# VH-VL binders against q9nrl2r1430to1533: the designs that were tried, part 199

Target 1, 104 residues: q9nrl2r1430to1533
Amino acid sequence: GGVHELSAFEQLVVELVRHDDSWPFLKLVSKIQVPDYYDIIKKPIALNIIREKVNKCEYKLASEFIDDIELMFSNCFEYNPRNTSEAKAGTRLQAFFHIQAQKL
Below, E stands for the ipSAE of ESMFold2; O stands for the ipSAE of OpenDDE; V2 stands for 0.75 times the mean of E and O plus 0.25 times the DockQ between their complexes.

## First folded at step 15 (VH-VL)

Design T14 (framework fv_iluzanebart; at its last look DockQ between E and O 0.75; V2 from the best seeds 0.00; counts 0 for: pae E 2.3 > 2)
Fold by OpenDDE, look of step 15:
Structure T14 (fold): chain C 104 residues (1-104), chain A 124 residues (1-124), chain B 107 residues (1-107)
Amino acid sequence: as target 1 above (104 residues)
Amino acid sequence: EVQLVQSGAEVKKPGESLKISCKGSGYTFDDHWIGWVRQMPGKGLEWMGMIYPGDSDTYYSPSFQGQVTISADKSISTAYLQWSSLKASDTAMYFCARHTFDFESGYYPYFDYWGQGTLVTVSS
Amino acid sequence: EIVMTQSPATLSVSPGERATLSCRASQSVSSYLAWFQQKPGQAPRLLIYDASTRATGIPARFSGSGSGTEFTLTISSLQPEDFAVYYCQQYDNWPYTFGQGTKVDIK
């Protein structure tokens, strides 16, 4: 993408990270805390990884960026039951993301 | 360019407190784990623990649990290792290292950048 | 914790010769194994990660192999700058642990 798109991705990641419900997504799930996580989730991703991809200009299309964010949420909902704090946070953050993504 | 720059050599006495630092630059400091490694004179490498500056999540090796405190100030891209009361046996070189992540494999695999080390000498 | 055992403790080889270093884990660490090189007065340098992937900027003469509990670092033709201490490290389970190191010195 262009400079404008890159800036938009950067800004959106900043907004996601600063959101109160970002805590499950700031970094990859720790195998120390969740030993079976990577037995279930095969395409792990988190905001720190997405931010690095943005910084390295790895997203050429907005759709690629959006796909990674959606994957992040998909992983959360795949692993975490609906009534968990992680899933609830993810639901709220995803709603926020969908609103912000309309600007891309 | 990714860099980890550690604070200077320390000469201390037993019982004194100490806090050494590791400043990261050239990358988003919040997004990578920082680990501390001890190397006693003429000995091998020992992982002490690590911290994620983004949320201060911290893990200690059992051997170092309760012996040291690892912290970070992300506002200045700095990680810390501190002792409340040094012992002669704490004499060693201390390295900080960045634990990077793999986009494909998942979790945080390897330590790709190291500080230059901080020599701590504790003697009466 | 997972105990990493390196052998031999010291490996004496001549320049141009092949060096083979062993690292054994007390239990399987899959392929989550890294090799580091350390020269006197310097910080360790990453050579290999994921058992067999060469880090950026590392010469092709360095190669890693193995999985599970047995790992090998091979230097196909030792150069003068390769004389150092080499450490393996597992990052499959916490706490992450290093081998005790193998010193490669000149014969």
Scores: ipSAE 0.570, ipTM 0.889, lowest interface PAE 0.9, mean pLDDT 93
Fold by ESMFold2, look of step 15:
Structure T14 (fold): chain C 104 residues (1-104), chain A 124 residues (1-124), chain B 107 residues (1-107)
Amino acid sequence: as target 1 above (104 residues)
Amino acid sequence: EVQLVQSGAEVKKPGESLKISCKGSGYTFDDHWIGWVRQMPGKGLEWMGMIYPGDSDTYYSPSFQGQVTISADKSISTAYLQWSSLKASDTAMYFCARHTFDFESGYYPYFDYWGQGTLVTVSS
Amino acid sequence: EIVMTQSPATLSVSPGERATLSCRASQSVSSYLAWFQQKPGQAPRLLIYDASTRATGIPARFSGSGSGTEFTLTISSLQPEDFAVYYCQQYDNWPYTFGQGTKVDIK
């Protein structure tokens, strides 16, 4: 990627963070609040980490960026039962992401 | 370049209020926990608590809960430590520090950048 | 709350010699341990994180080892600028805690 790809990743992350269903994904899950989370989820990731990787130019391909975003949702669905507020927010944010990702 | 710049030294009397600041620059302020560490004169370091400026999620160490208020204003990239009524035992150096992420070994928070410290002196 | 205990309290060594600092946790912290250096009148500086990984810009003479409950910081050839207090800090479980420090004096 060139300058336009980096700006697109940056814009997409900003739009995801602004979305009202982003609240489970802004930062890594707290061990204080969820003591067993890291026993179950082995590849943790969150929007702040993804933004840091964009800022450091760590993504070489759009697919790598998309893979991290999809990992974030997959972790949510793996840990949280389908009927939880977290899983419902994840479903809605993922749908929004799929629409926005067509622009990449 | 990541920098944390703290407000200047304070001399106060017992019972007075105080709010000290820590301004972050050179990174996305909203995305990193900011912690506060106390160092009493001639003593070691004590973790007080931390805040996530992106959503104001805040944790206190038990011995500091109810003793101080930690807050942030992300619009000016600034975190705060505040007392409503200072005691002489609050005399100490106070540091802010930024947590970071370890992409190679996991995403566990540790301090990677520190402010220069704010000396608070409380005496009659 | 996890108690971190450092030993010795003070370590006197000659320039050019090896310094070995110990840190013990009251329960396992896995590898989630950092070492900091603090010189008089200064903020702490990160030396080592994840028990053994040197932070950016830290000289190779600093090395960390250990896991679980027992950890070591080694300075392989002590320089005059290494006079400082050294702290270990665990970040496995909240609240995060520091050891009481080891003061390294040049003998």
Scores: ipSAE 0.507, ipTM 0.864, lowest interface PAE 2.3, mean pLDDT 90
ESMFold2 (binder alone), look of step 15: mean pLDDT 90; pTM 0.914

Design T15 (framework fv_iluzanebart; at its last look DockQ between E and O 0.61; V2 from the best seeds 0.61)
Fold by ESMFold2, look of step 15:
Formats: structure tokens, C-alpha cells, sequence
Structure T15 (fold): chain C 104 residues (1-104), chain A 124 residues (1-124), chain B 107 residues (1-107)
């Protein structure tokens, strides 16, 4: 991607991190706090990793960036029952993401 | 370039307070764990704890729980290690280090950058 | 807490020879094992992570192997600048722990 796509990816990540419901997604899930997480989730990802990939120009296409963001939400919904605070935050942040992604 | 720059050496008396610092630059400070490691004179390395500056989530090694405070001020990209009352046994070199991940190798956290160390001497 | 035990405590090796350092974990740490080099008066330097992956800029003479509870760092042809203390560290579960170190003296 060109310089405009890189700036758009960066801007979108900043907006996701600033959102009130970003708290389950800022960093990788702790093995201490959630011992079975990595038995269930085989492709873990979080906003800090996505931002580092943007900073290192690892995304060549907008679809690659979008795929990582959607993987992050998919992992949340796969691991967490729908009535949990984590799943509810994921639903709201994903809705916000879809609105902001129209800017890509 | 990623850098971690620590505050200078300290000579203190028992009972005094102390706060030493570790300033990160060349990366997104909020996105990486910062850990603190103690090395007593002539001894090995000992993990003290770590903080995630983005949300202040903090873990302590059991041996250090309640004995030090780890904090961060992300507005100035700085992590801190603090004692309310130093003991002679706190005499050591203290390193900060940045945890990271390698997204090509499965994103595992490990120490990839280290500060230069801060020598703390606590004596009579 | 996972205890990491290194052997030998001190290893004397002639330049050009092979050095082999051992690290044992008190329980499985899978492959979440790093090796560090610390030269006198310096901060530790990452050599190996994920048990066997060399960090960027680390010479090929350094290699790591093992999994589970038994790990090895090999220096295939010891150079004079390799005089240092070497630490293994597990990062499988908190608290992360170091081994007590192996001092490599160059004859």
C-alpha cells in the first residue's frame, strides 16, 4: 500500500485504541489470567501487534489489515460467551470499526 | 532506533525513598511491556515485575510484591521503579527492559531491548 | 514459580573449541525459552528466543536447542569476545525466571 493507505491504517488503529471498549484488545491475553486461552485460540492477535505491523509496513493491502482486525474480533467471540463483558465490548467495538472502515 | 535510557546512579541511606526512571524512545511506548530486573553485586538476574503503559496493567514477582512500586507516565514515555524505604539489601544494579513479540514467530513476548542500568547503593 | 537450573556453573574453553551450556526447567516451558549473554559491565544481550531462533545480528556460531524441560546453548567455535555469563530465561508463565548463569572463561 501507498502512503495514503498507511496513514489511514494508522488513523483507524488510533481510533480503535481510543474507544472505550478497546480494553480487551489492547494486548495479548495473559496465560496466567486465562490458562486455557491458547489451547482454543490458535491465531492470537491484539491492537498493539496490529499497530506494530502498520508501523513496520507489514500490510501490503487494505484487506490484510482488515483481516487482522476481524480476526481479533472473531477470537473474542470464539473464546468468550456472548453474555460476558469481553464479548459485549467486542460487539460494540466491531460496530465502531465497521463505521470507521468506510474511510478506507 | 529503539532506546531505553535510565536515570543515573544513586547513593542512599537506609530508610530513604527513591524513584528511578527508564525513558523509552523510537517506538510506540504505550504498546510494549516494560520490565525491571535486579542484579545484586556478583549475582545473577532476577525478574521484579512489569507494567503495560497503555493501561497500567502491572505484574510483580512474588518476591517483590509489596516491596517496590512499578509505575509509568505514558505522556513522557517513562517507566519508574520506586522504594518508599530503602534497605541495605536493595544495593544492586537495576535494569529496565522492553518486552516485545516477533509477529513472524507467533508473537511471543521476550526482552529485546535493555536500558544501560542504574546502580543503587544503600549504605550506612 | 518455575525454577531454571544451569550447568555447569563455570566453563573454561579454548578459543576455536565448542562450548555447550545446559539449562533445565522444573516443569515444561514448551519452547518459551530465551538465552542472554552478559559481558562485564554491560546489560544483558538477547541471543536466542523460542528456544532455537537467533535474535537479529547474532552470529551463526550461537545455536539453541531443546524443548520442554531440557535446553542447550552451543557456541560452535568460541571467540575471545564470547567471555561472558550466559543466562537462560523462561517466559512461559509469570513470574518469568532466569537460571543462575554459566560463566564462560576463555583459556
Amino acid sequence: as target 1 above (104 residues)
Amino acid sequence: EVQLVQSGAEVKKPGESLKISCKGSGYTFDDHWIGWVRQMPGKGLEWMGMIYPGDSDTYYSPSFQGQVTISADKSISTAYLQWSSLKASDTAMYFCARHTFDFESGYEYYFDYWGQGTLVTVSS
Amino acid sequence: EIVMTQSPATLSVSPGERATLSCRASQSVSSYLAWFQQKPGQAPRLLIYDASTRATGIPARFSGSGSGTEFTLTISSLQPEDFAVYYCQQYDNWPYTFGQGTKVDIK
Scores: ipSAE 0.570, ipTM 0.873, lowest interface PAE 2.0, mean pLDDT 91
Fold by OpenDDE, look of step 15:
Structure T15 (fold): chain C 104 residues (1-104), chain A 124 residues (1-124), chain B 107 residues (1-107)
Amino acid sequence: as target 1 above (104 residues)
Amino acid sequence: EVQLVQSGAEVKKPGESLKISCKGSGYTFDDHWIGWVRQMPGKGLEWMGMIYPGDSDTYYSPSFQGQVTISADKSISTAYLQWSSLKASDTAMYFCARHTFDFESGYEYYFDYWGQGTLVTVSS
Amino acid sequence: EIVMTQSPATLSVSPGERATLSCRASQSVSSYLAWFQQKPGQAPRLLIYDASTRATGIPARFSGSGSGTEFTLTISSLQPEDFAVYYCQQYDNWPYTFGQGTKVDIK
């Protein structure tokens, strides 16, 4: 691709990916590691997928982008108990996201 | 345009080490799994393993576990397959392939783009 | 591992005829099944994924069907460029195993 200035969505995804608590969300959960994940989570999503959607300009509204990010966190909290590392990371990352999303 | 370009053919002797490469372009390299597939002469396809360049998460087929090492350098959009000590039986064509996303189903476990292959010949 | 078995090993078909290739899994792979085409000296090319979804740019004459343990790739009217080896592959469970391939050659 060409060099261009990142949109607000692109920039926010970059910041989310670089965050220390992004590790549960970088990619879709592996069926190899979690065989029952997709039996429970029906709308899986991750930062790599969201980034690709941003790159393809699939988000026409900020609300659509925010909905996907919130879905990502919702999935995490649905599958992972509150005391897990994944849920704790998700809680922190979501807080960060909420602060950054105010700029959208 | 999505492309996977692999390193050139290799002619080696048993016992030698080897590292071949697969460079991705036309997409965000660290967002997609890269797999390696072996095809021995006149034979079928065999999954060896795959790596997620974003965090270097790696899986090996049981048949190839401990036999090869899969790695990636996302800074240059390149995945690697390497041997510490080649055997004659390692003679084969090796392909890299990219995982893709199915946005409708939410799955990413099929491979849509392939490298052109790297022929590795190991003989005394 | 899940064993994928393709049949027949070789399928001789005349141009314009229908070709039917079978792929059987030793256990259910749901719809996590892909079909690939490989021509001599070339890399495999994705034809079908999720058992029945045609990949981008793949002609309509290619179609996939099945679920669980039995799958079929159909070429409705074989074209000269369709003579190749076809592989099925499951990606339901690691390792993602391939069938041994079906060679489609000219009758």
Scores: ipSAE 0.655, ipTM 0.895, lowest interface PAE 0.7, mean pLDDT 94
ESMFold2 (binder alone), look of step 15: mean pLDDT 90; pTM 0.914

Design T16 (framework fv_iluzanebart; at its last look DockQ between E and O 0.87; V2 from the best seeds 0.00; counts 0 for: pae E 2.5 > 2)
Fold by ESMFold2, look of step 15:
Structure T16 (fold): chain C 104 residues (1-104), chain A 124 residues (1-124), chain B 107 residues (1-107)
Amino acid sequence: as target 1 above (104 residues)
Amino acid sequence: EVQLVQSGAEVKKPGESLKISCKGSGYTFDDHWIGWVRQMPGKGLEWMGMIYPGDSDTYYSPSFQGQVTISADKSISTAYLQWSSLKASDTAMYFCARHTFDFESGYDFYFDYWGQGTLVTVSS
Amino acid sequence: EIVMTQSPATLSVSPGERATLSCRASQSVSSYLAWFQQKPGQAPRLLIYDASTRATGIPARFSGSGSGTEFTLTISSLQPEDFAVYYCQQYDNWPYTFGQGTKVDIK
C-alpha cells in the first residue's frame, strides 16, 4: 500500500540484497550461461526487478510484492535440484525473508 | 530522470593507455546492466560488452575479448571502458547504455538510456 | 554471432509518404528485436522493442512487425525529423548485434 508500506518493502529488499545467499537472485538468470532456463521458467523475476518495481510504485498491494518475492524462490526450486548451491541459497534466503517480514 | 554522462573527447597516440567513464544517476546503479557500443567513423554500431555493477558479472563480444577492459565502481555509480595500449583502429565514438526493465516481460534485456558518446581519436 | 541484414541500404522517400524498412536475422530471434534511430552526432534512440512495442514517447507513426527471422519497421507518414539512419538490433543471443543500417533520405 501506502507510503509506510512501500518504505518497508524497500528496506526488506535492501536486507535481502545484502544477505550472503542473495547471489543467485540479484539479477535474472543469464541466457548466455543457462540457455534452457527460459524454456522452463515462464515468469522470471529477480531482486533487481523487484527493487525497481518498488522504486516506481508498481506494487498496488502488499500481496503483489510478497507474491513476486515468493515467485523468485519458487522459480529457483523449480529449475534447480534441491542439492545445488542455488537451491540451498534459496532455502536460506527464503527463511530470512520470512523472519524479516515479521520484524517490519 | 535517468542520466548517463560520459567523459569528454580524447586525442591519444598509439600505445597510450586510456580509461573513459560513464556515470549513471537517477536510478539504482547496481541493479542495471551497462553496456558499451563502438561506432567507427562512417560505420554502424557494435556491442563491445556489458557489466552488471551489482556483482561485476561481465560479458564481452568475442571480437573485443582481450582488447578492452569493462569495469565499474558502484560506490560512485560509474562504469569504465579501458585500453592498455591504443591502436589507430580504436578511433571511434563510444557509447554507454543502460538496460531497461520491461515489467510486461520479465525476460527482455533492451537498452533505451544512452550516454552522449565519447569520441576517441588515436593518431600518430 | 547472429547476423542482422537490413534492406535497402538507402531509402528515398518524400515527406508524408510511407517508409518500409526490412531486417532479416540469420537465425530466429523470436520477437527479441529492437529498432533504433540515429541522427548525425547523436546517440541512438530506441523506437521499438519486442519487435512491435513502441518505446515511451515514440509517435504512433512508427510501427514494427515480424517475428522469427523477418522484421519490418514502418513509418506511416514521414516527418522532416524522421530522415535519419535506422538500425535493427537483436537481443535474443549474446553478443547482441545490429544490422548495418538503412538511411532514410528525402526524395
Scores: ipSAE 0.475, ipTM 0.856, lowest interface PAE 2.5, mean pLDDT 90
Fold by OpenDDE, look of step 15:
Structure T16 (fold): chain C 104 residues (1-104), chain A 124 residues (1-124), chain B 107 residues (1-107)
Amino acid sequence: as target 1 above (104 residues)
Amino acid sequence: EVQLVQSGAEVKKPGESLKISCKGSGYTFDDHWIGWVRQMPGKGLEWMGMIYPGDSDTYYSPSFQGQVTISADKSISTAYLQWSSLKASDTAMYFCARHTFDFESGYDFYFDYWGQGTLVTVSS
Amino acid sequence: EIVMTQSPATLSVSPGERATLSCRASQSVSSYLAWFQQKPGQAPRLLIYDASTRATGIPARFSGSGSGTEFTLTISSLQPEDFAVYYCQQYDNWPYTFGQGTKVDIK
């Protein structure tokens, strides 16, 4: 993408990180806390990884960026039951993302 | 360029408190774990613990749990290692290191960049 | 904790010769194994991660192999600048643990 798109990705990641419901997504799930996580989730991703990809201009299309964000949420909902704090946070953050992504 | 710059050498007495620092630059400080490693004179390397500046999540090795405090100030891209009361046995070189991840594998972590070390000497 | 044991404690090798360093884990660490080089007065330098992947800027003469509990660092043709202590480190389980190190002396 162009400079404008890159800036838009950067801004959106900043907004996601600053969101109150970003805490499950700031970094990859720790095997220390969740030993079986990576037995279930095969394509792990988090906001710190996405931000680094943005900073390195690895997203050439907005769709690629959106796909990674959606993967992040998909992983959360795959591993966490619907009634967990993580899933609830993810639901809210994803809704926020969908609104913001319309600007991309 | 990624860099970790640690505070200078310290000469202290037993019972004194100490806080040493590790400043990161050339990358998004919030997004990488910072670990601390002890190396006593003529000895090997020992993981002490690590902190994620983004949310202050912290892990200690059992041997260092309650013995030191690891913290971070992300506003100045700095991690800290501190003692409330130093012992002679705390004499060592202390390294900080950045924890990174593989973009392709995701869950593969390793420590790729290291500070230059801070020598702490504790003697009466 | 997982205990990492390196052998030999000291390895004396002439320039141009092959050096083979061993690292054993008390339990499987999969491929979450790194090798570090530390020269006197310097910080450790990452050589290998994920058991067999060379870090950026590491010469091709360094290679890592193994999985589970047995790992090997090989220096195919030792250079004078390779004089150092080498540490293996597992990062499969917390606390992360290092081997006790192998000192490589140049004959």
Scores: ipSAE 0.768, ipTM 0.918, lowest interface PAE 0.6, mean pLDDT 94
ESMFold2 (binder alone), look of step 15: mean pLDDT 89; pTM 0.908

Design T17 (framework fv_iluzanebart; at its last look DockQ between E and O 0.53; V2 from the best seeds 0.63)
Fold by ESMFold2, look of step 15:
Structure T17 (fold): chain C 104 residues (1-104), chain A 124 residues (1-124), chain B 107 residues (1-107)
Amino acid sequence: as target 1 above (104 residues)
Amino acid sequence: EVQLVQSGAEVKKPGESLKISCKGSGYTFDDHWIGWVRQMPGKGLEWMGMIYPGDSDTYYSPSFQGQVTISADKSISTAYLQWSSLKASDTAMYFCARHTFDFESGYYQYFDYWGQGTLVTVSS
Amino acid sequence: EIVMTQSPATLSVSPGERATLSCRASQSVSSYLAWFQQKPGQAPRLLIYDASTRATGIPARFSGSGSGTEFTLTISSLQPEDFAVYYCQQYDNWPYTFGQGTKVDIK
């Protein structure tokens, strides 16, 4: 709620995008590169979509924002085996997110 | 207010190089695909390719692969379409377009913001 | 590559009348279908996305329907500013492809 909360969501998304391990999450997974992705993942989401939702004030509650971020990581771990670069990046970025979210 | 402003009309000879631009404003430039569309005289619309400025990920339609280069400079919120050697058949109107999200209908990308177009004329 | 076929090529309609434009995809594009309007010398303007959702600021006389391979754009009461070329475009799979256009002419 309010101006401070929206600024905090924006700040957190900026920090996530800036993080070195954000590369699997910047935009939706490509159907060109990964044709079967959308057969597996039914609620796709990415940092650019989350940032757009913040910019358009689509989040009414902090829990809604957090849920989208956690969905993003959950999708990564559902699709990608643990030994993949994507899953390893997701693990590190999620850890970073949990630390930053405590400041929310 | 989202705006895409393209560079001005060009008159060129075959074999010359050309780089045209599309500058975005009023949004987070890095977060949105920018595509290029060709319209040859008296013809319909053709997608040429698109770029994600945030990481420079780029896709070309097969008909345009190797014929043009799509690039972006996110520090100045600008996308580019470039020819190393123009042909007379490159004479066309070229539009840039940006994707937008509709979060109520499932988060799929669609394009609804267009530049004004750049007329490129290549003649002997 | 998904081929989009529009019909008719030209539709002659008087102001105040209804126009119905058809678009067919060579394979299912689900609902990932947009309609654009283009006037001479202008950029295309988005009318409809997701097959049936009107873009912001588009008058209610424009409506879209269909899914899979068959789609329709309807203009319920044509206005003078509606005489233009209309394109359908799929965005289910890259490369995105346009239909060849339907020109809506004054009768």
Scores: ipSAE 0.533, ipTM 0.872, lowest interface PAE 2.0, mean pLDDT 91
Fold by OpenDDE, look of step 15:
Structure T17 (fold): chain C 104 residues (1-104), chain A 124 residues (1-124), chain B 107 residues (1-107)
Amino acid sequence: as target 1 above (104 residues)
Amino acid sequence: EVQLVQSGAEVKKPGESLKISCKGSGYTFDDHWIGWVRQMPGKGLEWMGMIYPGDSDTYYSPSFQGQVTISADKSISTAYLQWSSLKASDTAMYFCARHTFDFESGYYQYFDYWGQGTLVTVSS
Amino acid sequence: EIVMTQSPATLSVSPGERATLSCRASQSVSSYLAWFQQKPGQAPRLLIYDASTRATGIPARFSGSGSGTEFTLTISSLQPEDFAVYYCQQYDNWPYTFGQGTKVDIK
């Protein structure tokens, strides 16, 4: 591809991916590791999917982008108990996201 | 355009080490699993394993666990398959393939793009 | 692992005729079933995924059906370029597994 300036959405996704607490969200949960995940979570989403949606210009409004990110966190908190590493990471990453999203 | 380009044919002797490569382009390499498939001469297809370049998460088929190493260097959009000590029985064509997902269903689905294959010949 | 069994091993068909290939799973794979076409010296080409969805660029003469343990690939009117080996593959459970293949050759 060509070199271009990242949009606000692209930049934010890059920052989320690079965050230390992004590991639960980099990709969709594997049913190999979590066989019941997709029995519980009906709208799965992850940063890789969100990034591809950004790259394909599927987000016309910032609210749509934010909704997907919030869905990602919502799924995490729905499936993972509060005391899990995943939920704790999600809590921190979401806080970071909320700060960054103010710039959108 | 999505492409997977594999390294060239290899002719090796038993006991030698080997590392073959699969370079992805036309998409975000970090965001898709890359799998390896073996096809022995005149035989069918066998999944060996797959890796997610974004975090190097890796799965091996039981038959290949401990027999090969799958790795990736996301900085150059390249996945690797390597042997520490080749056997004659490792003679085969090896394919890499990209795993994709359905945006509507939200599931990882199928392997849609394939490399052209790397022929590995191991003989004394 | 889930064993995928294809039948027949070889299918001889005349151009223009209908070809029906079967794939059976040792246990349910839901609809997580793909069909591939492979020609000599080439990489497999994805034909069908999710049991019945035709991949992009695949001619309409190819269709897939089935769920659970029984699947079928149908070529409604065999074309000269369709003579090849066809593999089914489940991706419901790791390790992913292929059928042993069905060779479609000219009658």
Scores: ipSAE 0.805, ipTM 0.924, lowest interface PAE 0.6, mean pLDDT 95
ESMFold2 (binder alone), look of step 15: mean pLDDT 91; pTM 0.923

